# Designs tried in a protein design chat: VH-VL binders against Probable Brix domain-containing ribosomal biogenesis protein. Part 2

Target 1, 224 residues: Probable Brix domain-containing ribosomal biogenesis protein, of Pyrococcus abyssi (q9v200)
Amino acid sequence: MMLITTSHRPTRRTRSFGHDLERVFPNSLYMTRGKKTIQELLMEAYDRGYERLLIINVWKGNPLKMTFIKVHPDDWGYLGYLYLHGVKLQREMGFRGLNPIREDMPLVVTTAKRVGLDHLAFAQVFSELTTGKFVPRGDKSLLSIADKYNTDVLAVIERHPRGIVVNFYRLDVTKERAVGPLINVKIWIMEDGRRWDYKEAFGIKVKPRRKEGEAEEGARKDSH

## First folded at step 1 (VH-VL)

Design a06 (from a01 with heavy chain H99Q Y101D Y102I D103L S104T S105G G106Y; framework fv_anetumab)
Fold by ESMFold2-Fast, scan of step 1:
Structure a06 (fold): chain C 224 residues (1-224), chain A 121 residues (1-121), chain B 111 residues (1-111)
Amino acid sequence: as target 1 above (224 residues)
Amino acid sequence: QVELVQSGAEVKKPGESLKISCKGSGYSFTDYWIGWVRQAPGKGLEWMGIIYPGDSDTRYSPSFQGQVTISADKSISTAYLQWSSLKASDTAMYYCARQGDILTGYYFDYWGQGTLVTVSS
Amino acid sequence: DIALTQPASVSGSPGQSITISCTGTSSDVGGYDYVSWYQQHPGKAPKLMIYEVSNRPSGVSNRFSGSKSGNTASLTISGLQAEDEADYYCSSYTSSSTYVVFGGGTKLTVL
């Protein structure tokens, strides 16, 4: 699926997060960043047959950022970004020593039951970023989806008061609850122009509706 | 049995505040979006906005953003629609309605009986 | 300000079939399979008749059917009965605004 690494000089927590992702993204590898450049990482990913390069960034004042890059010999490029409120590691959810998924199986991306349009949109975005397979939830159980799509691993997009949550299930480990990591997304931005911000979605930064030329013309321009 | 019960009719003057309610029963209130739909006298249906009571995630139609406030109190399974200052043009029937699971459609499967709001001087 | 286009009225006789159209754009009716239809009798709340283009809720007569072609959705009522006289509204998901848009409504008269 993907090569996973960190920004230069990662924290221990960031390295742990990278390893957690290796355990829920099928056919993926966490690689120590060291002094490797983006170009060197892209070459390594291509040589290993990966379609994505994921870089986990740590910045001062913000929890974390996940940068997804398309791997291709002639057309590599940045795809999108997830800005995070934070993460909850597998060990913090009670799971230690999980093995990476070496068998060839899809990462199914679905939603919790009875979620909003923002969650459906993000499920599709997350499937694009990871090369996962988006499956509509409807009334289906996670077990029935896993059985139909012949997988043990699901990323489930869930509601959160200040963002969107991604939670991972490993049905080969437990059928009772998620194993994590839990990812709390506050902003997502795609290079194709699609974007979402929890503050705008929840009205925190919403300004009063106005019929001023600048604001209306900008919105109308972007709507088509 | 799913049911949405709305508060009674209101007669108000321009400039007054108002808060009307919609109480859900017979289902898990925090698992479904509640929408508000306006119908002016002799006119069609207009979507105002929706709220997810589980986390108070609220979305407004552009026409109603800043004109009304939608809220919910999940402890009493009740959604609200509120005006800080009513106008004569707010005279209408207001419906609350439960939105179905978004993966099964962006539609309203159960409706309240409606609250008639009359604003006149 | 952007409502889906429905004819203002349609009429039929008992036993006849009638069709009501609902026309939008590729950002609503044409782009998604999230079209619903509501029946409203005078003084009553709307009732869901069709969802996701062609599905019927439990308790809705199979005389009511929905379809879609391009940017136009249609509600067809077969075996028309006096009780069908009502206003009918279409609705769709829309990507051009926050979620939902309604049609202008169609008054069905049973002659």
Scores: ipSAE 0.006, ipTM 0.458, lowest interface PAE 11.0, mean pLDDT 84

Design a07 (framework fv_anetumab)
Fold by ESMFold2-Fast, scan of step 1:
Structure a07 (fold): chain C 224 residues (1-224), chain A 118 residues (1-118), chain B 111 residues (1-111)
Amino acid sequence: as target 1 above (224 residues)
Amino acid sequence: QVELVQSGAEVKKPGESLKISCKGSGYSFTSYYIGWVRQAPGKGLEWMGIIYPGDSYTRYSPSFQGQVTISADKSISTAYLQWSSLKASDTAMYYCARLPGYSYGDYWGQGTLVTVSS
Amino acid sequence: DIALTQPASVSGSPGQSITISCTGTSSDVGYYNYVSWYQQHPGKAPKLMIYDVSERPSGVSNRFSGSKSGNTASLTISGLQAEDEADYYCSSYTDYSTYVVFGGGTKLTVL
């Protein structure tokens, strides 16, 4: 699925988050950033057969931003960005020592049964960013969905008063509750122009689209 | 500034087709849902349906499924509401609204009055 | 498509406070924290006054407040002014797989 790393000099919490993601994104690897450039990470990801490169950026010791990059020999590029209110680590949810999923199984992305259209749209966006498989929830149980799609892992998009929550289930670990990590998304931006902001969703005026693409293009040009 | 501008008033006969429009400006049109709301003369607001212009995903209120078609053309930032065969009961003011969250519209068009009479 | 119950009319005097109720079921107002309120003056499009039960958009007076208890949401307008005279509509998520429903509307008269 994907190569996962951090910005330079990650905190322990950010490294823990990267490892948590490795445990819920099938066939994925958390790799220490070290001195590697984005171009070097893309080459490594391609050589390993991964379709995505995920970079986790830090703010005051916590993950702030998740940057998703398409890995392709002829047409790599930035896909989108998730800006976070915060995360809850698997260990903060009572789960330690989980093994990575190394089997070839899909990451199914679905929603809680009672969510709005913003959550449905984000489920589709999240599946696109991760190469997961979006499955409409309807009246289906998570166990039913997992069985139908031959998977043990689901990302479930859930409501939050101030954002959108992603919560992960590992049915090979427990059928009763989510294992985490829990990701609370406040803003998502796609390079194709789609975007969502919890402040706009809550009727709070937001400044015109920022130069995030311009800043990332600068980083891309430097790595190129 | 965010603005939704709707097409002008229409006077039609039963059985005729009609397509009205809602043009968005001042924001990323493909990043927000557009909803359609009906208000019959002297009556309250009724939710009709919603479209996400980025991929043309639509969802209709059960009472309007099959009665109307909602579509959008993202190249000109315009959403549409269409009838194949109008009825006198379709006489109403029609509003479009931008939806940042599913249950509410933060910006509304000025409305399009549709009158269906013989 | 009105599933929510509002009083047909309410009235008050300038400077007073009034409350408009919006009653649903345990599968809409009672379950979801996604209740909104709209103000509509004659001949005008609706204007969002409250969303997510109690949040105000920028530019909406703090005289308008929203709350919810059980299956009933309430819009309270304090310090009534003549300009508040309008129709008010509530809306909420329903048990219909993310569908929205409006209340029947309440005409507020400022006497």
Scores: ipSAE 0.000, ipTM 0.411, lowest interface PAE 19.3, mean pLDDT 84

Design a08 (framework fv_anetumab)
Fold by ESMFold2-Fast, scan of step 1:
Structure a08 (fold): chain C 224 residues (1-224), chain A 121 residues (1-121), chain B 111 residues (1-111)
Amino acid sequence: as target 1 above (224 residues)
Amino acid sequence: QVELVQSGAEVKKPGESLKISCKGSGYSFTSYYIGWVRQAPGKGLEWMGIIYPGDSYTRYSPSFQGQVTISADKSISTAYLQWSSLKASDTAMYYCARHEDYVWGSPFDYWGQGTLVTVSS
Amino acid sequence: DIALTQPASVSGSPGQSITISCTGTSSDVGYYNYVSWYQQHPGKAPKLMIYDVSERPSGVSNRFSGSKSGNTASLTISGLQAEDEADYYCSSYTDYSTYVVFGGGTKLTVL
């Protein structure tokens, strides 16, 4: 599915997040960034048969931004960006020693049942970014969706007071609850012009802040 | 307006079977989990399990797995909690409550009025 | 079994503010922002008062507020009234169980 890496100066927490994603994105690999350029990562991803390159940018030890890039020898390009309030790691949810999913199965993306149009839109966006398959929730349980699409892994888009949450289920590990990581998204932006901001969605006016500019600027420097 | 209406109080003897009900109205019944919560006399709330009526998926607390059966009939918007053989320790108030898919922690946003089950010889 | 820790009782006078604590671990209250609070009057079903730590359902008075610090969630009732006298239960999702965990409950007495 995808090659996953970080900006040039990852912390242990950021590396843990990359490994967590490797365990819920089927046929994906976390790779140490080192001194590799975007072009070198794209060539590596293509050689390994991956459709996406994901770069996790950090600020002060925490994931700040997830950048999704389409992998293709002649038509690669940036697809979109998720700006995060934060993440909760699988170990923080009580799950250790999970194996990566090396089997060829889809990542199903769906929603919690009681969600608004913003969550439905993000589920579609998240499926586009990851190459996952968006499945409308309707009256279905997560288990019935997993059975129908022959998968053990689901990303579920959920409500949160300060944004949109992505939570991951591994039904080969437990059918009882999510394994994580939990991703709290505050802003998403697609290269095609679609975008969403939780402050606008919940009636909070967004004003430019020098502190936020500094944090994003640091993360952007690290990604290049 | 959302409403959950439970069946009336039951007085049973040990070893007898029992099936109590919880009928939902004012919302899409197949679009919410129904959970069952037990409250023994003078004690706190204890989660027993859930059912998703849309596809009859059930999940039980480990303490209640094999002790009860949870089912639903979506054609009449009713969930059920059933015992094959009651024990005196099953004496409690039983509540049904509505909650969101795969968010077991919270919230139980609407509750039934409760069904008192008394098991005595 | 595993339950969140609440004081058995709390009391206050009309017009005052009281706070009820709910203490768990870093694998439930400390980790998840899915803390809820329920009010139960004698002989009645529980009523949802707070969800997602600090959110109020429609129809719940703004005198009720919720917060969380570390492994402890708190329910605060301001402008205490006689009808607030009830049992209060917290709940959270857990890392070590496949189910909801409730607190032991707190009896609020309005003096």
Scores: ipSAE 0.005, ipTM 0.466, lowest interface PAE 12.5, mean pLDDT 83

Design a09 (framework fv_anetumab)
Fold by ESMFold2-Fast, scan of step 1:
Structure a09 (fold): chain C 224 residues (1-224), chain A 120 residues (1-120), chain B 111 residues (1-111)
Amino acid sequence: as target 1 above (224 residues)
Amino acid sequence: QVELVQSGAEVKKPGESLKISCKGSGYSFTSYYIGWVRQAPGKGLEWMGIIYPGDSYTRYSPSFQGQVTISADKSISTAYLQWSSLKASDTAMYYCARRYYGSGSEFDYWGQGTLVTVSS
Amino acid sequence: DIALTQPASVSGSPGQSITISCTGTSSDVGYYNYVSWYQQHPGKAPKLMIYDVSERPSGVSNRFSGSKSGNTASLTISGLQAEDEADYYCSSYTDYSTYVVFGGGTKLTVL
């Protein structure tokens, strides 16, 4: 599925988050960033057969940012960005030493049973970013969906008062509760123009932006 | 039960080629790296390189880049370490060991070792 | 490549506690929280005793514990037993053109 790494000199918590993600993203590998450029990472991801490169950053004014890049020999490019209120690690949810995910297992992306249109839209966006398989929830149980789509791993899009939560289930570990990590999404932006902001969605009045991208200018030091 | 079984001891002369093997069983072979570690007689452990059998991605220690070739055949769950031309300094015990692809640096299961002796 | 610095030998008596140090740089032990410790008895393959600085694999005695401060990791063996006599190696992830680096090894003698 994807090659996962961090910005240069990540915090211990950011490294733990990267490792948590590789335990719930099938066919994925967390690699220490070191001095690798984005182009070197893209070449390595392509050589390994991955379709995505995920970079985990701390962004100016926001606790975490997840950048998804399409891996392709002729058409690589940035796909989208998740800006996070924060994350809750698997160890903080009571889970340690999770077993590897089998190679042939898809990541199913679905929603909690009671969510709004914004959550459905994000479930589709998250499936595009990760190459997961979006499955509408309806009245089905997670176990029923897992059985139908031949998987043990699900990303479930859930409600949150100030955002949208992604929570991960490993049904080979426990059928009763999520294992994490829990990702609390504040803003998502796609390079194709689709975007979402929790303040706008929840009716919170926000000040207009004078110029798009200025808040990240100088805070991002991507090496291409 | 997880097991890594290595090929038997080898006695070779300088200039000869050699290929030794490491067969995994009891786990998903394509979910773990296989690393190769050298231990010269009476000396410490020295990491040579790794391979990810699922895609045959290989990474070598700078000390061993160009000196050996690491490969794997996932259809028979076997990794290989190969020399085109052996030297007396290649005399050592060679271990294979697995590392979960998502872990830091640990090798949790090791093969029994293959003793390679190179002398004229 | 480089080796992490360990004392060549350490000794203790049954029931004592001993500590083995493993010193690297800010680019390996000091940077990464991926320090492992291996036990090797004569003629045997190494056995993983500690990973991620302080975690124990299933089946490893709780007498073995790991820690790290700055560029130095430590393995502590409490309630020392005759069977603990072996060589001990630390290892760490590194970005100096290598993926893993091992320490030089420490011979533990139980007197």
Scores: ipSAE 0.005, ipTM 0.446, lowest interface PAE 12.5, mean pLDDT 84

Design a10 (framework fv_anetumab)
Fold by ESMFold2-Fast, scan of step 1:
Structure a10 (fold): chain C 224 residues (1-224), chain A 119 residues (1-119), chain B 111 residues (1-111)
Amino acid sequence: as target 1 above (224 residues)
Amino acid sequence: QVELVQSGAEVKKPGESLKISCKGSGYSFTSYYIGWVRQAPGKGLEWMGIIYPGDSYTRYSPSFQGQVTISADKSISTAYLQWSSLKASDTAMYYCARLEYSSSWPDYWGQGTLVTVSS
Amino acid sequence: DIALTQPASVSGSPGQSITISCTGTSSDVGYYNYVSWYQQHPGKAPKLMIYDVSERPSGVSNRFSGSKSGNTASLTISGLQAEDEADYYCSSYTDYSTYVVFGGGTKLTVL
């Protein structure tokens, strides 16, 4: 249940990423930003019955940041942010011409088998950001989870040497491998104060993130 | 400051078991992967597998799955590589190396353990 | 295991520049920007020279540089010195259910 768009002046790669997300978030729509303000986007999302607004920011041609906003007539607000190392598009994973999911089904969020606590925490965070349903993996196959929860689409939180990755499965397309997009997350921040940084998690010195904070403040000021 | 110290050279006969070690110091041992790399005499580097000591998650290269066991004891900051039954073809230099969670590149390497398997 | 493709040997004279290539697929070198280069002198453990395609660790000479185009990464060594004589290995992350894959190695001779 999501309206997906970009910051102003999206690249072809960023638009492709938005369309990829439309194909794995059930009952979601990628919409061209144009000159629309945040307020206009929130009104459009509400009118369409969406619970989230996702804005994809770009820097030097690649998706850099995903901003999730809660859509509500009297209680809208920023929920959280994913800062990305990068993405791998569905076409780069060998999938072209996928149809969006227009049926009522949940996005199930689960993990790969044998992941750490940081991956479990992010699976819960990702489910909150997307309105997905978090399901513990245990020893179950993705097929058995999909059957139990009456869905064809799963977001699977996986290990990666450069952060935490989200990979998408469409069991109506293939039962063997992920369709993508693959999202490689380096930092996530929630407005309720929860946060994670791969460098801090593994004892790497973290340079000041003032520039990222300043960019967020600029974007917010522009929306007023 | 970061250091990986490996156990000493081993001379073994085919069919014998062996367990070699790699002790990390100067960093948070449970926050980094430890990988194992084989180098046969006069040959190149081969990736064997990896362990994350924080939760004992292991992943093996297909050529080494079932051939060796990788383990770790986080209480003494030590990773292990083990064979149940050595073959002459296991003769090689074995390196352990640390990988950042955020990177696919080994940044610090142990000095190596030479394993010789002969009759 | 699948290895990345490197030339077996390369040679140059002191003061010259040489380039070593490392060719993979769209599922490793072509997709990930996680290419590393290692220098190995006889009897020694490998030493990291380049990571993330083009980044140098502290203490590595700026004579060493890295780049990538499509499925091929390259290590360039300028102003060759006798001490550069060593084996050089590239590595990349891979989708083949292995964490790291190495190239076959290149022996650099400085004559």
Scores: ipSAE 0.005, ipTM 0.445, lowest interface PAE 14.9, mean pLDDT 83

Design a11 (framework fv_anetumab)
Fold by ESMFold2-Fast, scan of step 1:
Structure a11 (fold): chain C 224 residues (1-224), chain A 120 residues (1-120), chain B 111 residues (1-111)
Amino acid sequence: as target 1 above (224 residues)
Amino acid sequence: QVELVQSGAEVKKPGESLKISCKGSGYSFTSYYIGWVRQAPGKGLEWMGIIYPGDSYTRYSPSFQGQVTISADKSISTAYLQWSSLKASDTAMYYCARHLEEYYYGMDVWGQGTLVTVSS
Amino acid sequence: DIALTQPASVSGSPGQSITISCTGTSSDVGYYNYVSWYQQHPGKAPKLMIYDVSERPSGVSNRFSGSKSGNTASLTISGLQAEDEADYYCSSYTDYSTYVVFGGGTKLTVL
């Protein structure tokens, strides 16, 4: 699916996050950045048959930004960006030593039940960024979706008070709970102009209507 | 500054039990995997398994599964490799080493080795 | 067990460059970029020279470099010196039989 790397001088936590993603993105590889240029990374990704290059940027020790780049010999380019509140690593969810997925299977992207339009929009965006397969949830169970699409791995877009969460399931590991990583997205921006910000989404819901006359001059006091 | 110090050489008879140690210093012991590597006389390196001392997670090479036990005591920053019943074929130099990042990455700090000789 | 193939020996003269190969399969070296190289002098513990195919730890001479093409990783030592005489081992992550596997080792003789 994709080549995964970091910005220069990553922290151990950021490298762990890259390895976690390697374990839930089918047919993907984590590569140490070192001194490699973006051009060298794109050449490596193309040679391996990957359609995406993912760069994980850090800020003060934590993954802050995920940059997705389209891989093509003649038409490569930036696709979009996920800005993060934070991540919860697979080891922090109780999972260690998971094998990478080398079989040819889709990453299915779906939503939790009873989510809003923002979550549906992001599920589509996340599928575009990763080359995953978007599947509407409706009333279906995750197991029935996995069976229908011949996959063991699902990314589930879930609600969060301060953003949108991506949570990963590996049904070959456990059918009872998510394995992670858990990604808490606060902003996403696509190069085609589509964007979302959790503060704007929250603010729109609670923002009071601006009153007429707020800019009017003179306070005319009523007598009596 | 960062160092792994192993216990001294051992001479044992077949059927005896043995526990050797690897003490870390100069770094956060609970934040790195400790691996064990065997080198039989005149032979190459063989990876045996690892432990993450922070939560005692272990993983073994299939060749060593059930043959040895890897453990750690984080209160004294020490990892252990143990045999319940030694065989002559266990004669080897045993190294402990700290793994970079994940357990499948390179090992950047090595103990000096513990020579184990098993003979009648 | 040896899952990775290295030549048993290589030799060179001071000032020359030599290359040691490490050949695996599409389930280890050919797929993963978790290749490391170790130097071992007689009676001493191994020393990490290269990790992640081409990265050098602090304190390792830039005369040592790593690369990979297909199923083969390579360690190149330029400006060969007497103290480079040692055994060299490659290692890789593998998902078919064990999570870490070493090559058989290569004895480097500096003539």
Scores: ipSAE 0.007, ipTM 0.565, lowest interface PAE 9.5, mean pLDDT 86

Design a12 (framework fv_anetumab)
Fold by ESMFold2-Fast, scan of step 1:
Structure a12 (fold): chain C 224 residues (1-224), chain A 119 residues (1-119), chain B 111 residues (1-111)
Amino acid sequence: as target 1 above (224 residues)
Amino acid sequence: QVELVQSGAEVKKPGESLKISCKGSGYSFTSYYIGWVRQAPGKGLEWMGIIYPGDSYTRYSPSFQGQVTISADKSISTAYLQWSSLKASDTAMYYCARPSDFGEYFDYWGQGTLVTVSS
Amino acid sequence: DIALTQPASVSGSPGQSITISCTGTSSDVGYYNYVSWYQQHPGKAPKLMIYDVSERPSGVSNRFSGSKSGNTASLTISGLQAEDEADYYCSSYTDYSTYVVFGGGTKLTVL
C-alpha cells in the first residue's frame, strides 16, 4: 500500500507511530528517513510498487502532521495533509510486537455507527489518502464488513469532542477491541481544496440533505 | 463518581462584576466539555456555551455571545462563568453540565448557582 | 434562539400513561437521532432520563420511553406515579457539531 517515513530527526514517539502504521496498512513498509530526499523516497516507493508515500512530521514543534503523496512515474504529487492533536500508540493500547500485514488485502475504511456528516466526509478522504476501500457502516458489524471484503484490517472513523478519530482493528489479532494506533485529527486539507478544521466545525452548521431543490457543490479549484 | 460542584449563591447590584465556578471530579476533566445552562426564575433551560478545558476552546450560543465569558483552569479542574457588568435581567439559576461527545446531551449536572441582581 | 415546541402542561392520574411531544425541524429532531429528555423537580438540577431518542441511562425506570416520528419526538411515561410530577425538557442535537437546542418545557401534574 505505501512507503512510510518521517521528517528528518524524528522523535522516538514519531518513529513508534511509523512502525504502528506499518502494522495496520497492508503491504506497507516503514523506512528510516536518514538523508533521503522526497525524490529519492518517491523512486524507492515506485520501485517497490507502492501507490503512496506517507511522511510523518512534527508540526509547530508538538502536533504531528501526516503528509500523503501520490506515487506515479509521470504524475506524482501531494494529495493531502492530516494535522493531529495527537496519537495513542499500539503499545499504549496494550499491544506489542504485532506483525506487519504482508498479505494482499484491502484496508477497509468505515465509520462508527454514531457519527455526523463530517465523519462520513473524512472516511471518504482517508480512503482516498491511503487507497483504502470506503464501506458505509449502516447497521453492519465490523466482523461482517471484514468478512464481506476479505480483510483482517479496518480503520474506523469515530467521534471525538475536539476532532475526528481514526482507530484500527486487526481481526487476526483480536476480535474484541481496537489495536491502534488511535489518530486524533484536528485539521485535514486536500490539495483539491477540500478541508476541515475542528475549530470551524464547532461553529459551522452541518446542514441536512434537502429533499427538495439541492445544489451541487461548486467546482474544485485547479491545483498547480 | 463523576461530580460537578458549583460555587455558592451570589447577591449583587447592577454594574458589578461576578465570576462563578464549577469544579469537576471523578473523571478526566480535560477530556470533556463543560457547558453552562441558564434558567431564569420560572422559565426554561437556555444553552449559554461550552469550553473544552484541555485547550480552553470556547463556543457560545448566539444569545450569549459578548454577554459572558467562559473560561477554565485545568490545573484545578475548574470552569468559570463571568460577567463584566451585571444587569437585573441576569437574575437566574446557572448550571454547569458535562455534555456528551459533541454536546448531544448532558449526562452530569452541577447543583446550580443562584445569582440575584437587584438594586 | 429558537426553542423546540413542547406543550406547556400535561396531566394524568396515577397508573395512567401520558405522552409529551417535542417538535422541531428537519435540521434537528427530523435529521438527527440525538434527542434527549430531562426531568426537573422544583429546586433541583435537571436529570437525564432519555438520550439518543430512546436510550435510558442506568437507574432510570423502564416506565420512561422515548420515540421519534418525522420532526416530532415523544416521551411516554407509563404507570404514572406521584413522584413523576415535574417539569420535562426535550433537547436535540442541531446543525452545529457541538450545539444543542432545548424545548420550552412541559409541566406534568399528577392528579
Scores: ipSAE 0.007, ipTM 0.517, lowest interface PAE 9.9, mean pLDDT 84

